# Designs tried in a protein design chat: VHH binders against Leucine-rich repeat-containing protein 39 (lrrc39). Part 3

Target 1, 343 residues: Leucine-rich repeat-containing protein 39 (lrrc39), of Danio rerio (Zebrafish) (Brachydanio rerio) (f1r6i3)
Amino acid sequence: MTGVTVCCGTVNSIKALWETRIKKTKDDLKKEKEQKDRRAVGRLTGAWEDRIILAKLKEKIVTEEGRVILRIEKEEWKTLPPALVQLSQIQEWQLHRIGLQRIPRFISSFQSLIVLDLSRNSVTEIPKEIGKLTRLRELLLSYNRVSYVPEELGCCENLEKLELAMNRDLDELPTQLSNLKKLSHLDLSMNQFTTIPDCVVNLPSLEWLDMGSNILETLPDNIHRMEKLHTLWLPRNELEYLPDNISRMKSLDTLVLSKNKLRDIPPLMEGMSNLRFVNFRDNPLTYDVTLPDLNEDVEEEENDREMFGREFMNFYIQEARKRGSQNFTSVLNVMLEGVSETA

## First folded at step 5 (VHH; framework vhh_8h5u_2)

Design s20 (from g4 with A99V)
Fold by ESMFold2-Fast, scan of step 5:
Structure s20 (fold): chain B 343 residues (1-343), chain A 123 residues (1-123)
Amino acid sequence: as target 1 above (343 residues)
Amino acid sequence: EVQVVESGGGLVQPGGSLRLSCAASGFTFSRYSYAMAWYRQAPGNQHERVAIITSGGSTNYPDSVKGRFTISRDNAKNTGYLQMNSLKSEDTAVYYCAVRYWGEGYRPEYDYWGQGTQVTVSS
């Protein structure tokens, strides 16, 4: 029997994961620089079709679990040669970290594509031809330089996973992305979003959303429209308050709000019975609240339960309500004294 | 050294206008992925963000200033601006410019803040 998962311990794991992502970004930037230097003497890529290039590409095709995969590893390819169109039956591109600068417009010829992994490259543009890939289920473009998403991506009706983390200049999405009726996983972390886009809120099948490390000041009042969302990761934003309608997100079991600017917790969140993991660490909450000591041992380790868990959330809400009532009574007494007495 | 300096604050009557400027030095706006924001703090109030502009030019404002304030940037001059119209007494605060960048050694929490400029809206 394995040990029981300690819910309070997961906040340290989440912090470690976040710090790892930041470190990995720095490491990846260094690797990109090394890769660019190596590319000066590396593999030749050209704009013309060559049967030797086609033969080399055929060697990179593997079939795994009945899926035809193009896998390029440990080689530099700034662009993909037009000769690749001869292999249009490919169902998956695994082109992670090859120094790719451009997604070719001839990608429209690859209508059998199900997975497109172009993460950790130097892609600056998603071509409108991406919309021809109606069988596409996964588009992985994290750690690139994409500054906008074409509306034609909304034509990829079978898309289930979209990852656009760490594209730096990305600050909005086209409204047509609301057409992605099967999208269940969306990673927009480490970009420049100031709001959760309306098209994201209107995604009917979305289950997992990461918008950590953006510049979100508020959450939309209609956030409860994300009825299937079970995981919402919003660490390292600028959130000052949460809308009351967050309490209406009935599927939500994981809510990460660490390192924001939250002053209070909406009282209606006390009714969120499905919320199993909630993280409020590193927020300037108005009241300093300590959970009651349920352990009779006088030797206790550092309280990893600080500002974490539904128990903390509920206790904070109850204490804030109690202190608010006392303050209101005090204000009424001051106002009455102001009317009744003069200096 | 990255430095951020605000200017343009002052005393105005209700309904008046002011234009705040934010001069950044030590880097060029066009070279880095960055956002620029204006925050304010009045006595008894918390710090609040009143405007933000991203690398792509997207802007966002809280309801308290929406339609009255406009943020812009000039990458060639390495400066940002906050145009404040129809000013109210509630707009009285110290206004701070903050620049966040996603450059080499990327950290989303790296911010450069100015020292602030006072805006007073009083009859």
Scores: ipSAE 0.456, ipTM 0.767, lowest interface PAE 2.1, mean pLDDT 82

Design s22 (from g4 with A99T)
Fold by ESMFold2-Fast, scan of step 5:
Structure s22 (fold): chain B 343 residues (1-343), chain A 123 residues (1-123)
Amino acid sequence: as target 1 above (343 residues)
Amino acid sequence: EVQVVESGGGLVQPGGSLRLSCAASGFTFSRYSYAMAWYRQAPGNQHERVAIITSGGSTNYPDSVKGRFTISRDNAKNTGYLQMNSLKSEDTAVYYCATRYWGEGYRPEYDYWGQGTQVTVSS
């Protein structure tokens, strides 16, 4: 037979259970105290670290011409700490080239913000909270990686200047941007726009537009809706022709079209009396025309006169009309002779 | 360094369909963003852009092919496609794939073009 198990009395089992309970209660209380002490030290350390960060940020605040500016130079800040909200009276952020990866959602707390310069960073997203900045006049986000502009940017009613040049994935804008009734300056150069967006054409106060180094093949027929536009920069696109309605842009003073695929100049542009600077350089224009020599001894003048200026434009239009008239007469004569031979 | 290679050209009857492919190499999305475009050239005509697709997926087409041609891309494979439906004799041309990129050292004058693929629409 196998070994016999001797049953011990219940009294010893009860004593062991009570000893276990006492030990567990002491261990639990010790653990609770250790956790409370760790939390208290952690809270104290966090509060002290927040004070240090805030003091460091306060040292970056300057007042120039009555404006409170946060300026960070020659330092790397991939993110901005929440403690910054305690300095919500700041009117301008000058935070270019700091390696910033994110515009914080708490930016909505900065109701006094007038200028937000975050150019030459690594920002990929403009948060919807940007629309809460109703006093904002300038948003500078050139040389970032913004691929999408939120419709809430249309709520920034006082915005006068928007720069989004070289945001390599940017190819469209939300229709709500047409709500920016004070926007006078827009830089969308070096992006992937295939058209000038309708919301841009519908901006009632736009004076300056740069869409150079995009992939524009045509300009919209309704381009003349930009009644106040005086400067239009479109170099390094794929434009093959200009719409006749460009001649109806009565405020246009500067038009840069260099390095496109233009074959002709619309004859109606001859009537653009306000156009002071126009640049057609590096376009495959149909007719080779040379402006008359105004100064025979100055070689540098050649470079200054080559395919630019209203005088070149008008001379080209006149010359193209003369050569086109000769060609039309020749074609008409051939047609009349052909009809005469049919008998 | 950056290269593009076209495939899928051939002979098809009017009303038929073809799908062209363009494989791009020598770049990565971590350093560059790029657009892909299809151009064509027929004898006596200049190069004409028939489709473009941006890195974000926006597309544009001239009226001559709108509704018949569809451009798409597979970003994981760096490959672009041109689906050509309801082909007409006027679509007969050599079709070229081109890429334009944005990034450090970006130069707009350096578009990367393939060797071309012949599409012939004939009865």
Scores: ipSAE 0.491, ipTM 0.797, lowest interface PAE 2.3, mean pLDDT 83

Design s23 (from g4 with P108S)
Fold by ESMFold2-Fast, scan of step 5:
Structure s23 (fold): chain B 343 residues (1-343), chain A 123 residues (1-123)
Amino acid sequence: as target 1 above (343 residues)
Amino acid sequence: EVQVVESGGGLVQPGGSLRLSCAASGFTFSRYSYAMAWYRQAPGNQHERVAIITSGGSTNYPDSVKGRFTISRDNAKNTGYLQMNSLKSEDTAVYYCAARYWGEGYRSEYDYWGQGTQVTVSS
């Protein structure tokens, strides 16, 4: 809000005329009086500056499709001024990449907030006052420095979308998040999760989950409790195997598992008729299998299709079963019959 | 250049204890968040993660070592530790330390592994 204290330095090659300053006795007295006058109105100057800042903020308010939005672009705001509380009718904050370092505790005054977009800032904590935002539907805090989530976030009962990707030190969530009965979209990618939290598995409305680029070694055996989940993104983890109960996720149509440590594909996944897109690329799968050649008329739009998709999954399962049988037969043949050459 | 070096391996009797150290160098910035983990590999077996500790101090262990192994870290020294108690013959393996951290930028991931240190549990 106010300027930083000015440090007075010495500048090389500046010609200060001491003889001229002798004649500046009148100027020195004027400056001293001006300083006293400025101090006398210092308290009033602050209030006036707040009015100017508030006026500037009002100019950043736009109404689009019936929603009152505070949008700040291409400006640096490390903190938000308390005067902002006078604009508590705002329904959406679009404060992307403004260098914000903290969410103000007076956020609780913004009872009309529906969307809070603070992505790509330097926020280190979510204040417990966030729980007072009972109308909030979207909280976007990706690319910040949040290390923990307050349990009071569980009080935002209308929350539908939560994005916390790339907060680097985030490794757990409070159990109270299971109270978010309307949460359908959750992005926890690029953090330090070692497990999918139980509170996440128990979210009754979750449809979309991204936990890519974490440190997951296993998926929970009760993963099938996410009955509405249609999209699961888990690339760049340490997954060594998938639980059989993944085959019981009847709503799952998209499963991304690229860049893990998977050595096999559960045979029961062959029965996942709703799984339309799956990606097993860059896993150390036991059997090296290749799909049949594509037709020469393949369109460029079709080149975006993953080679290690659903057709690969089904083919791999079938080939793994077949090769297991062939290996057993080969062992028996070696034991029962010797190879001989005839002249 | 980031380097990870293990130490403290050796021969111990069943029921004994051993403490492994993992020194990470080249981490000159407090701006990096990273996890430290211990993996082991015995002949004929796959790599197994036996302990992990996050930047926030959260720890995780597989059932095979839970209650017997404890991972800790000293962020000022960029050093991780694995305290191994009640050692069993099944714990015989080469133990590897890994540091995983996120650099600046979208989808940036870094993994640095040590050369390994041998732990042998035998009479």
Scores: ipSAE 0.500, ipTM 0.795, lowest interface PAE 1.9, mean pLDDT 81

Design s24 (from g4 with P108T)
Fold by ESMFold2-Fast, scan of step 5:
Structure s24 (fold): chain B 343 residues (1-343), chain A 123 residues (1-123)
Amino acid sequence: as target 1 above (343 residues)
Amino acid sequence: EVQVVESGGGLVQPGGSLRLSCAASGFTFSRYSYAMAWYRQAPGNQHERVAIITSGGSTNYPDSVKGRFTISRDNAKNTGYLQMNSLKSEDTAVYYCAARYWGEGYRTEYDYWGQGTQVTVSS
């Protein structure tokens, strides 16, 4: 009898389970139908909804110092509506941190755009239509998800500033970016670059470059082609050495190389008379070098000056030359002694 | 807990081939962009990076292995590979796999390293 009771209990449990599954399936189908019906109603009222959305966007337009600006703050906009094209006179988009997932292809209608700030969004693609924005001076796309830059960006002939920091999948740039003859500021930090691209080296007006927090192991031998570069930020890379031609960068006044794997400083850098600010902190330099009198006059807060400055660089180069000469003499003496003992 | 585990090392004759595998676990790479790299270290030599592949698929190699080594990855399996062809005695080393990703902050970088796998090229 105990076995019969257990069998009857199991059958009742199975029946209850089947009834529950049937009810759940019916409820799920009802919810799906309601969702589809809501979407259908939305489509039927699309023209009316577009009119309302456009009115809301018009409220976000401000004029400051003669510029017509679209500014959206503290709101989530995953996409921009096509109705926005009716406001094509806008000269600046300030759409920081709105959850934007796409730059619309109709961006080409905004030929008056001078500044496009889309930083801290979820943008995955720069559309080729960006190349139609011939008046664009600043493109700010830092902290997005851009993995590819279209060659058409090279058609933005007035571009002066390009920021693409923290686009974690970005590892290369199209060759056509060398066509940006007015580009003076380029931020490619916190990406996956393994080298400084040739198109960047060939930019004729570049003055400021940040490629910190990439995966650079070497700098290109033709780095000296960046004749106007004043500021080069390369912290947190994997650089093991610097090319001798870095000494030929006559405009360079700021060079940040902290947190790399540098074992030496090229002796030719001693001739870099325009270099005023240089940082070698947190590198495994071969020789342990301390500037004279540093410990006597340095307060705790000034310890940050260690492995910093042209004075450190020049002293290191001189000391490395001296210690290298002593080591060479020792090696030569060992070799000469070996030859003598062979006889 | 993030783990990176290498496999595929062994003894091979000069001119031979080996394929190394690097399996990552405890970390959802599909949600985070990351690069995978292979480094090697032989006694008396400093460690060197022999291959790197970015999340976008761009690759880089030093002249010592260029044309002989090929790095690839399978994001669905969280696995990286190093195909080594035309092996030379100079390629004898312990090979390490590393996974590197960038957090949302400028200083949020993590390097996860395996324990290494021995590759010996000898007759």
Scores: ipSAE 0.410, ipTM 0.761, lowest interface PAE 2.9, mean pLDDT 82

Design s25 (from g4 with P108Y)
Fold by ESMFold2-Fast, scan of step 5:
Structure s25 (fold): chain B 343 residues (1-343), chain A 123 residues (1-123)
Amino acid sequence: as target 1 above (343 residues)
Amino acid sequence: EVQVVESGGGLVQPGGSLRLSCAASGFTFSRYSYAMAWYRQAPGNQHERVAIITSGGSTNYPDSVKGRFTISRDNAKNTGYLQMNSLKSEDTAVYYCAARYWGEGYRYEYDYWGQGTQVTVSS
């Protein structure tokens, strides 16, 4: 679309084309160098970010009474960075309420770990790598979303305290948990257990068990295997009766059975001389029993029904036995009324 | 509003079978982990739990129905089922479906109970 007078400006046209090609090659090389430099800067930035993260984590480490503690408060950490492995000497993690969604598999690198507090987070699984923590004494995972406990937790031979309250979907435990020979404290409250697991009954050192707010209808007949258990907390279940063998739990001093469906108290429980605190409140017990001289009307919450203490338990058992004997005598008398002595 | 509705009750001969359904509706159910249970009450008898299924799928039954009753659930439909086989006259009762939910702390309640469905086992 040009006239006959537009050409002729380039007497050296071949040199101009050559200069154009040289310029394009230089521009291409410059772009390649800029891409390499950007990639190198990106790598440098990543390494620097790792150093910053590690520095921030180091600031969260405190030493209290000779224990190296990682404490994170008032911050959200949905995941823990791999850089944390550089701090494997940590003996305690205090990481409650940080929004944590996953326990990292690199947890196995923390061989010095004694206490792992991850309560009130969003953890959905315990990794099998937890079993590598042979020095672990306390695992606190209450108020999470754990639905499954790995059998490898049974390898934590020094575990003394396990808290798994309020995990909602948790309904069973692996049989390997019976390998926890030092476990003295177990909290399984506010879950979906329909029975006390056999592995729990077989724990030889268990002293404290909370299984309140589950869906227990019965207690196992072999409950007396828990020879060292001193505290059993079972409120807000669906228990209709107690097995006679509960009377054989010689160490039991605290038994909470409030808000169940108990209609009777096993008479053999009268022999439980170590039982100091027992609570039967809010159960549909067959006999209405009043203890002598409960004259304090000071607290409204105690006015509804008094079914607390060993004195109540023993008095109820004695009264139930007495009323049962009177009922049998009444039945016998009714039968005898229909028969003449001379017939 | 969240509702629980039982269906499938009726008259059946001894040795027969019935399948009860428990349809739950409402947005609230999809947010919570909950157990589903079936209870029954016959005239002159105390109420009893005949089946329970947890959100994880664990089931439990009393000896009176074990081997004859099977509980199941379809979480996508928020529906629970009770398959009742080899029915006996002693199984005659009103059957209730319940969903149990746990909030924070030691609070728990059966938030959603049905009105019941009659099962009569008679020749």
Scores: ipSAE 0.375, ipTM 0.731, lowest interface PAE 2.8, mean pLDDT 82

Design s26 (from g4 with G103D)
Fold by ESMFold2-Fast, scan of step 5:
Structure s26 (fold): chain B 343 residues (1-343), chain A 123 residues (1-123)
Amino acid sequence: as target 1 above (343 residues)
Amino acid sequence: EVQVVESGGGLVQPGGSLRLSCAASGFTFSRYSYAMAWYRQAPGNQHERVAIITSGGSTNYPDSVKGRFTISRDNAKNTGYLQMNSLKSEDTAVYYCAARYWDEGYRPEYDYWGQGTQVTVSS
């Protein structure tokens, strides 16, 4: 009953309501057309301005070694204008330190892009449209504010180099990055990774990985799946031990582990014949060992050889084995002496 | 000067719960990307990391505490927390909070440690 009262309409009242509705519809259509016309005038004004900015951008295009490059130096560009789309044939963006805050979504129009260098900017987002850049070989986004990598980056199947060092809040990668079958160089240093992501371990062509200055406590047990990795940089993490399977990384020639919390070196690493450069400096290794010096001058020149090199590693492993055997014997003797003679 | 101060330690019976707090000062979480971690040290042992939370909210725990401990943070209060459930006698230790942050410059990482708070799990 409350709120069900309907006024009985007369034919004149119905007619008046219909006329009011027609007038309102006509007024709404007129307003919409006026707004459209105002936007059209705005677009014409913008098109004129776009011609000016496009001319300015053309002055920043250079051709070097057959590559069309957009290079901006010593200027501030917080955003890139949509007019840039008319120059979609550009193959390389060199936009280092220009104060860029956004990668434009119209980047998908730049399907000729091979190199995208946006390092040392203020970029907070990699747009999903990045995945349309199927010719992209290098993406350089170090020293930005990227907190999330879109799964669509996995569609850039020609990507060979990805640099994401020193990005705020970056602590994970999408599993789809394992689709980057040509990726050989990955820099994830100075971020907040607590683990090496499974998608990174699954990269079949990865040769160079830097994850220094993260917060890694352990390395994955399946680290040996990185069969082509020759350089692994892990300084300034929180690693307490290395998995035995690191010894199965047959291509590894450079391993930097300085400034971690390693207490031991896996004995199986003695078999790593390809390892040329290994750095264990600033780790709390259980045994204090030093390589014997052949002469005094060599010692002074090699004052940084402590906890460095495969010779140190092998010597440490051998000494730890000898001292560990002595400790085992001591433990066994304590166990024998601790056995109750009355039971 | 960056400072880290722990609170909430105490004596609790096995199976009990305790919540630790870590208040950070001298920097703002909006200016610096930072991680907060909890470490513990029992007499005769080296320190062990029991929880970490990144600025993005990702967490990691060792198997010894996984499923029992939960780390969280309140960026508006510059405070981190460690919720400890199903406590065992083996959890008895001094618990330390550490803040690591990244600055855009020559030294991208800095570690700051609190003085610790005692947790004792005993009947």
Scores: ipSAE 0.387, ipTM 0.745, lowest interface PAE 3.0, mean pLDDT 83

Design s31 (from g4 with G103M)
Fold by ESMFold2-Fast, scan of step 5:
Structure s31 (fold): chain B 343 residues (1-343), chain A 123 residues (1-123)
Amino acid sequence: as target 1 above (343 residues)
Amino acid sequence: EVQVVESGGGLVQPGGSLRLSCAASGFTFSRYSYAMAWYRQAPGNQHERVAIITSGGSTNYPDSVKGRFTISRDNAKNTGYLQMNSLKSEDTAVYYCAARYWMEGYRPEYDYWGQGTQVTVSS
């Protein structure tokens, strides 16, 4: 039972309770005001911080040859501040060796971006938002820690140059990269590729490919589908043979195969008249072939001692054919003599 | 020092199975970018790679063993494995574990080989 004992002076008791309530309401209003003021000061402080950061970033913007470039040198930026979005008209990021650990998801706001150079950082992931950069022509991510490439990179339809050298955990590419119809330059060297990916072979405009220092044992039989490829760098792999269809690569003028496990050169390569530079150094080729002395006044003392050049390749093919035919004839004669020696 | 040690070889009948182990020391599968491979050599035959696995988990096998051999790893134990099923007399060889890993800097690739373990498939 809720009873209250009230003596004479009930009016004064009610008045005291009312005055207490008025005081409590005033104290509550004060606290609400203080909270609003604290929030307002917090918002103002944040705006000033953004203004200061923007001022510092604007100091790093230069205009060179008609391009608006954000260039950061000799300072550490592990992450990029969201305030950077206010500078979305930037066309090029030159953020080499700044200790960057993450490409921000707000990168999608930079739709004017043409070149993104983030080489020699600590980037572990390419965000799927990269696919929103439809004007992007060059993506340079060599010397980072990228372990996979998002399929959304295939949406960057204007991409002409992709460099992913030395990412160490990178061993495959999404099939959607075959959508990069303008890609002419691809560097995948110093990674963990065991094959040249089908999506790379299917790139219709590729002119330059470096897959040196991977773990390739073979080249795909359909390698000739790269009809525009002029330069193919494959040093320091585990290649044991070359497919005959490499001879069908009519645009190929530079082929580097040094430090592989090649024991032979496909005879059909003798027809590769456009091949100007070919390097077979440090391969266990079956036949010891020395290119004859050049009767020319060119001071190139060591050219004829190296396992390089189309002249070496053609001479090796001719000698291998001659010596192989002699060896086969000898083996065939031994076999025929063995069969002829009936008991 | 970087070292790899093979175990699990032995004598089995045709159609049998064996699991080879490759214990690594001096580097860790979760720490460094790497590839691990199994090679074999029989008397009179050339060395051939029968399996490879990258740090990302991609695998590759030659036609001679594809569907019969499976390469795997346990990063917590820093150990790689080769599961060999439906063994044939032609699989008789010394099996070697090889590790290649990359460190930051110029020319980061290195190859390290074990001493080998004998596998004999015989009636």
Scores: ipSAE 0.297, ipTM 0.704, lowest interface PAE 4.4, mean pLDDT 83

Design s32 (from g4 with G103L)
Fold by ESMFold2-Fast, scan of step 5:
Structure s32 (fold): chain B 343 residues (1-343), chain A 123 residues (1-123)
Amino acid sequence: as target 1 above (343 residues)
Amino acid sequence: EVQVVESGGGLVQPGGSLRLSCAASGFTFSRYSYAMAWYRQAPGNQHERVAIITSGGSTNYPDSVKGRFTISRDNAKNTGYLQMNSLKSEDTAVYYCAARYWLEGYRPEYDYWGQGTQVTVSS
């Protein structure tokens, strides 16, 4: 109404503005204090969670036959927590079928590790830090998604067993794997290998090799360099022939070649006196050869042994030689008839 | 649902070149890995593998075509290619594309073959 209302309004407006600014400053300071308190609680909560994770991991440690083992069963662990490095004395990891996606780089801290079983996971990479595990004897990574093996795996000088079966994109190995002087067992089955790698052929202690269910068309001519190899499993490949040098594999006891494309058996294999078991089943061998009945009173289905055994191999070689001689004589006679017509 | 279809065959003179294409369709490639291979068959002969390329890109060729044939793949289009150079009369055959699939936990028993494409090298 009057000038006094206008004067009262301006005084109240200045006072209200000052009170608003004071309140805002106090509210801001209160919010900053609450944020600092929340961050302090958050840090305490993180440390508490780390302690709980470590406690849970300790519960998964068992000791069997003097070996400290970390065993995780029926749980999903896509990654392993860094807190695990507090347990670096562990000698064996049994972590199959836990959904693991990555081998941690901190694996290098586990200098006591002897066995690393990570089979049936979703691991896509073997970290270069694996090469720091100089005590490692067994690396089991079958049924994963490993596409590349680091050259540093060749630094695992005590490695005796390597299993990499069924890794969808695996088609080669680094040359440095030939440095594994103690490796006796190698499983590369169910991968995409088109050849047996030279580094595998150059392994001086290899006794057992499985490369079944790959895409091998030939075996290398230097296969005989595997002087200690006792067992060679090559079923379900695309092998069309065997190199003559396979006959020089003096230690070879077991040779499985079923479900390939073999048309013949090298005659020199007749000399393989150490070969006790050989399987040629489901191959398109040129000559149809059946073993003569040797006092077998049992029914055929009780002894279904078509195209396998050293006796079959030797008999096939002998029959192929006979039939080859007949064919050679026929060809020679045709050639001689042609020559005699011009004489 | 998986289909494999070849194209690019034809008649070419000795010393000429042809590029064959292999299109895979009808499935999702998620969770699968696969190799692609080219086989050929001339009358009276069995199938001969002339090229293979793995999912990782490794290639292999028999001595009969090595240096003359090149296999490649375009993963974005699910297609494989066979570049054939310096063709000889002995290269005359029906050429087949095959895709071999690796499903996690299973052996590679899922080979898919195309219908074949004729390549004739003749004057």
Scores: ipSAE 0.465, ipTM 0.784, lowest interface PAE 2.5, mean pLDDT 83

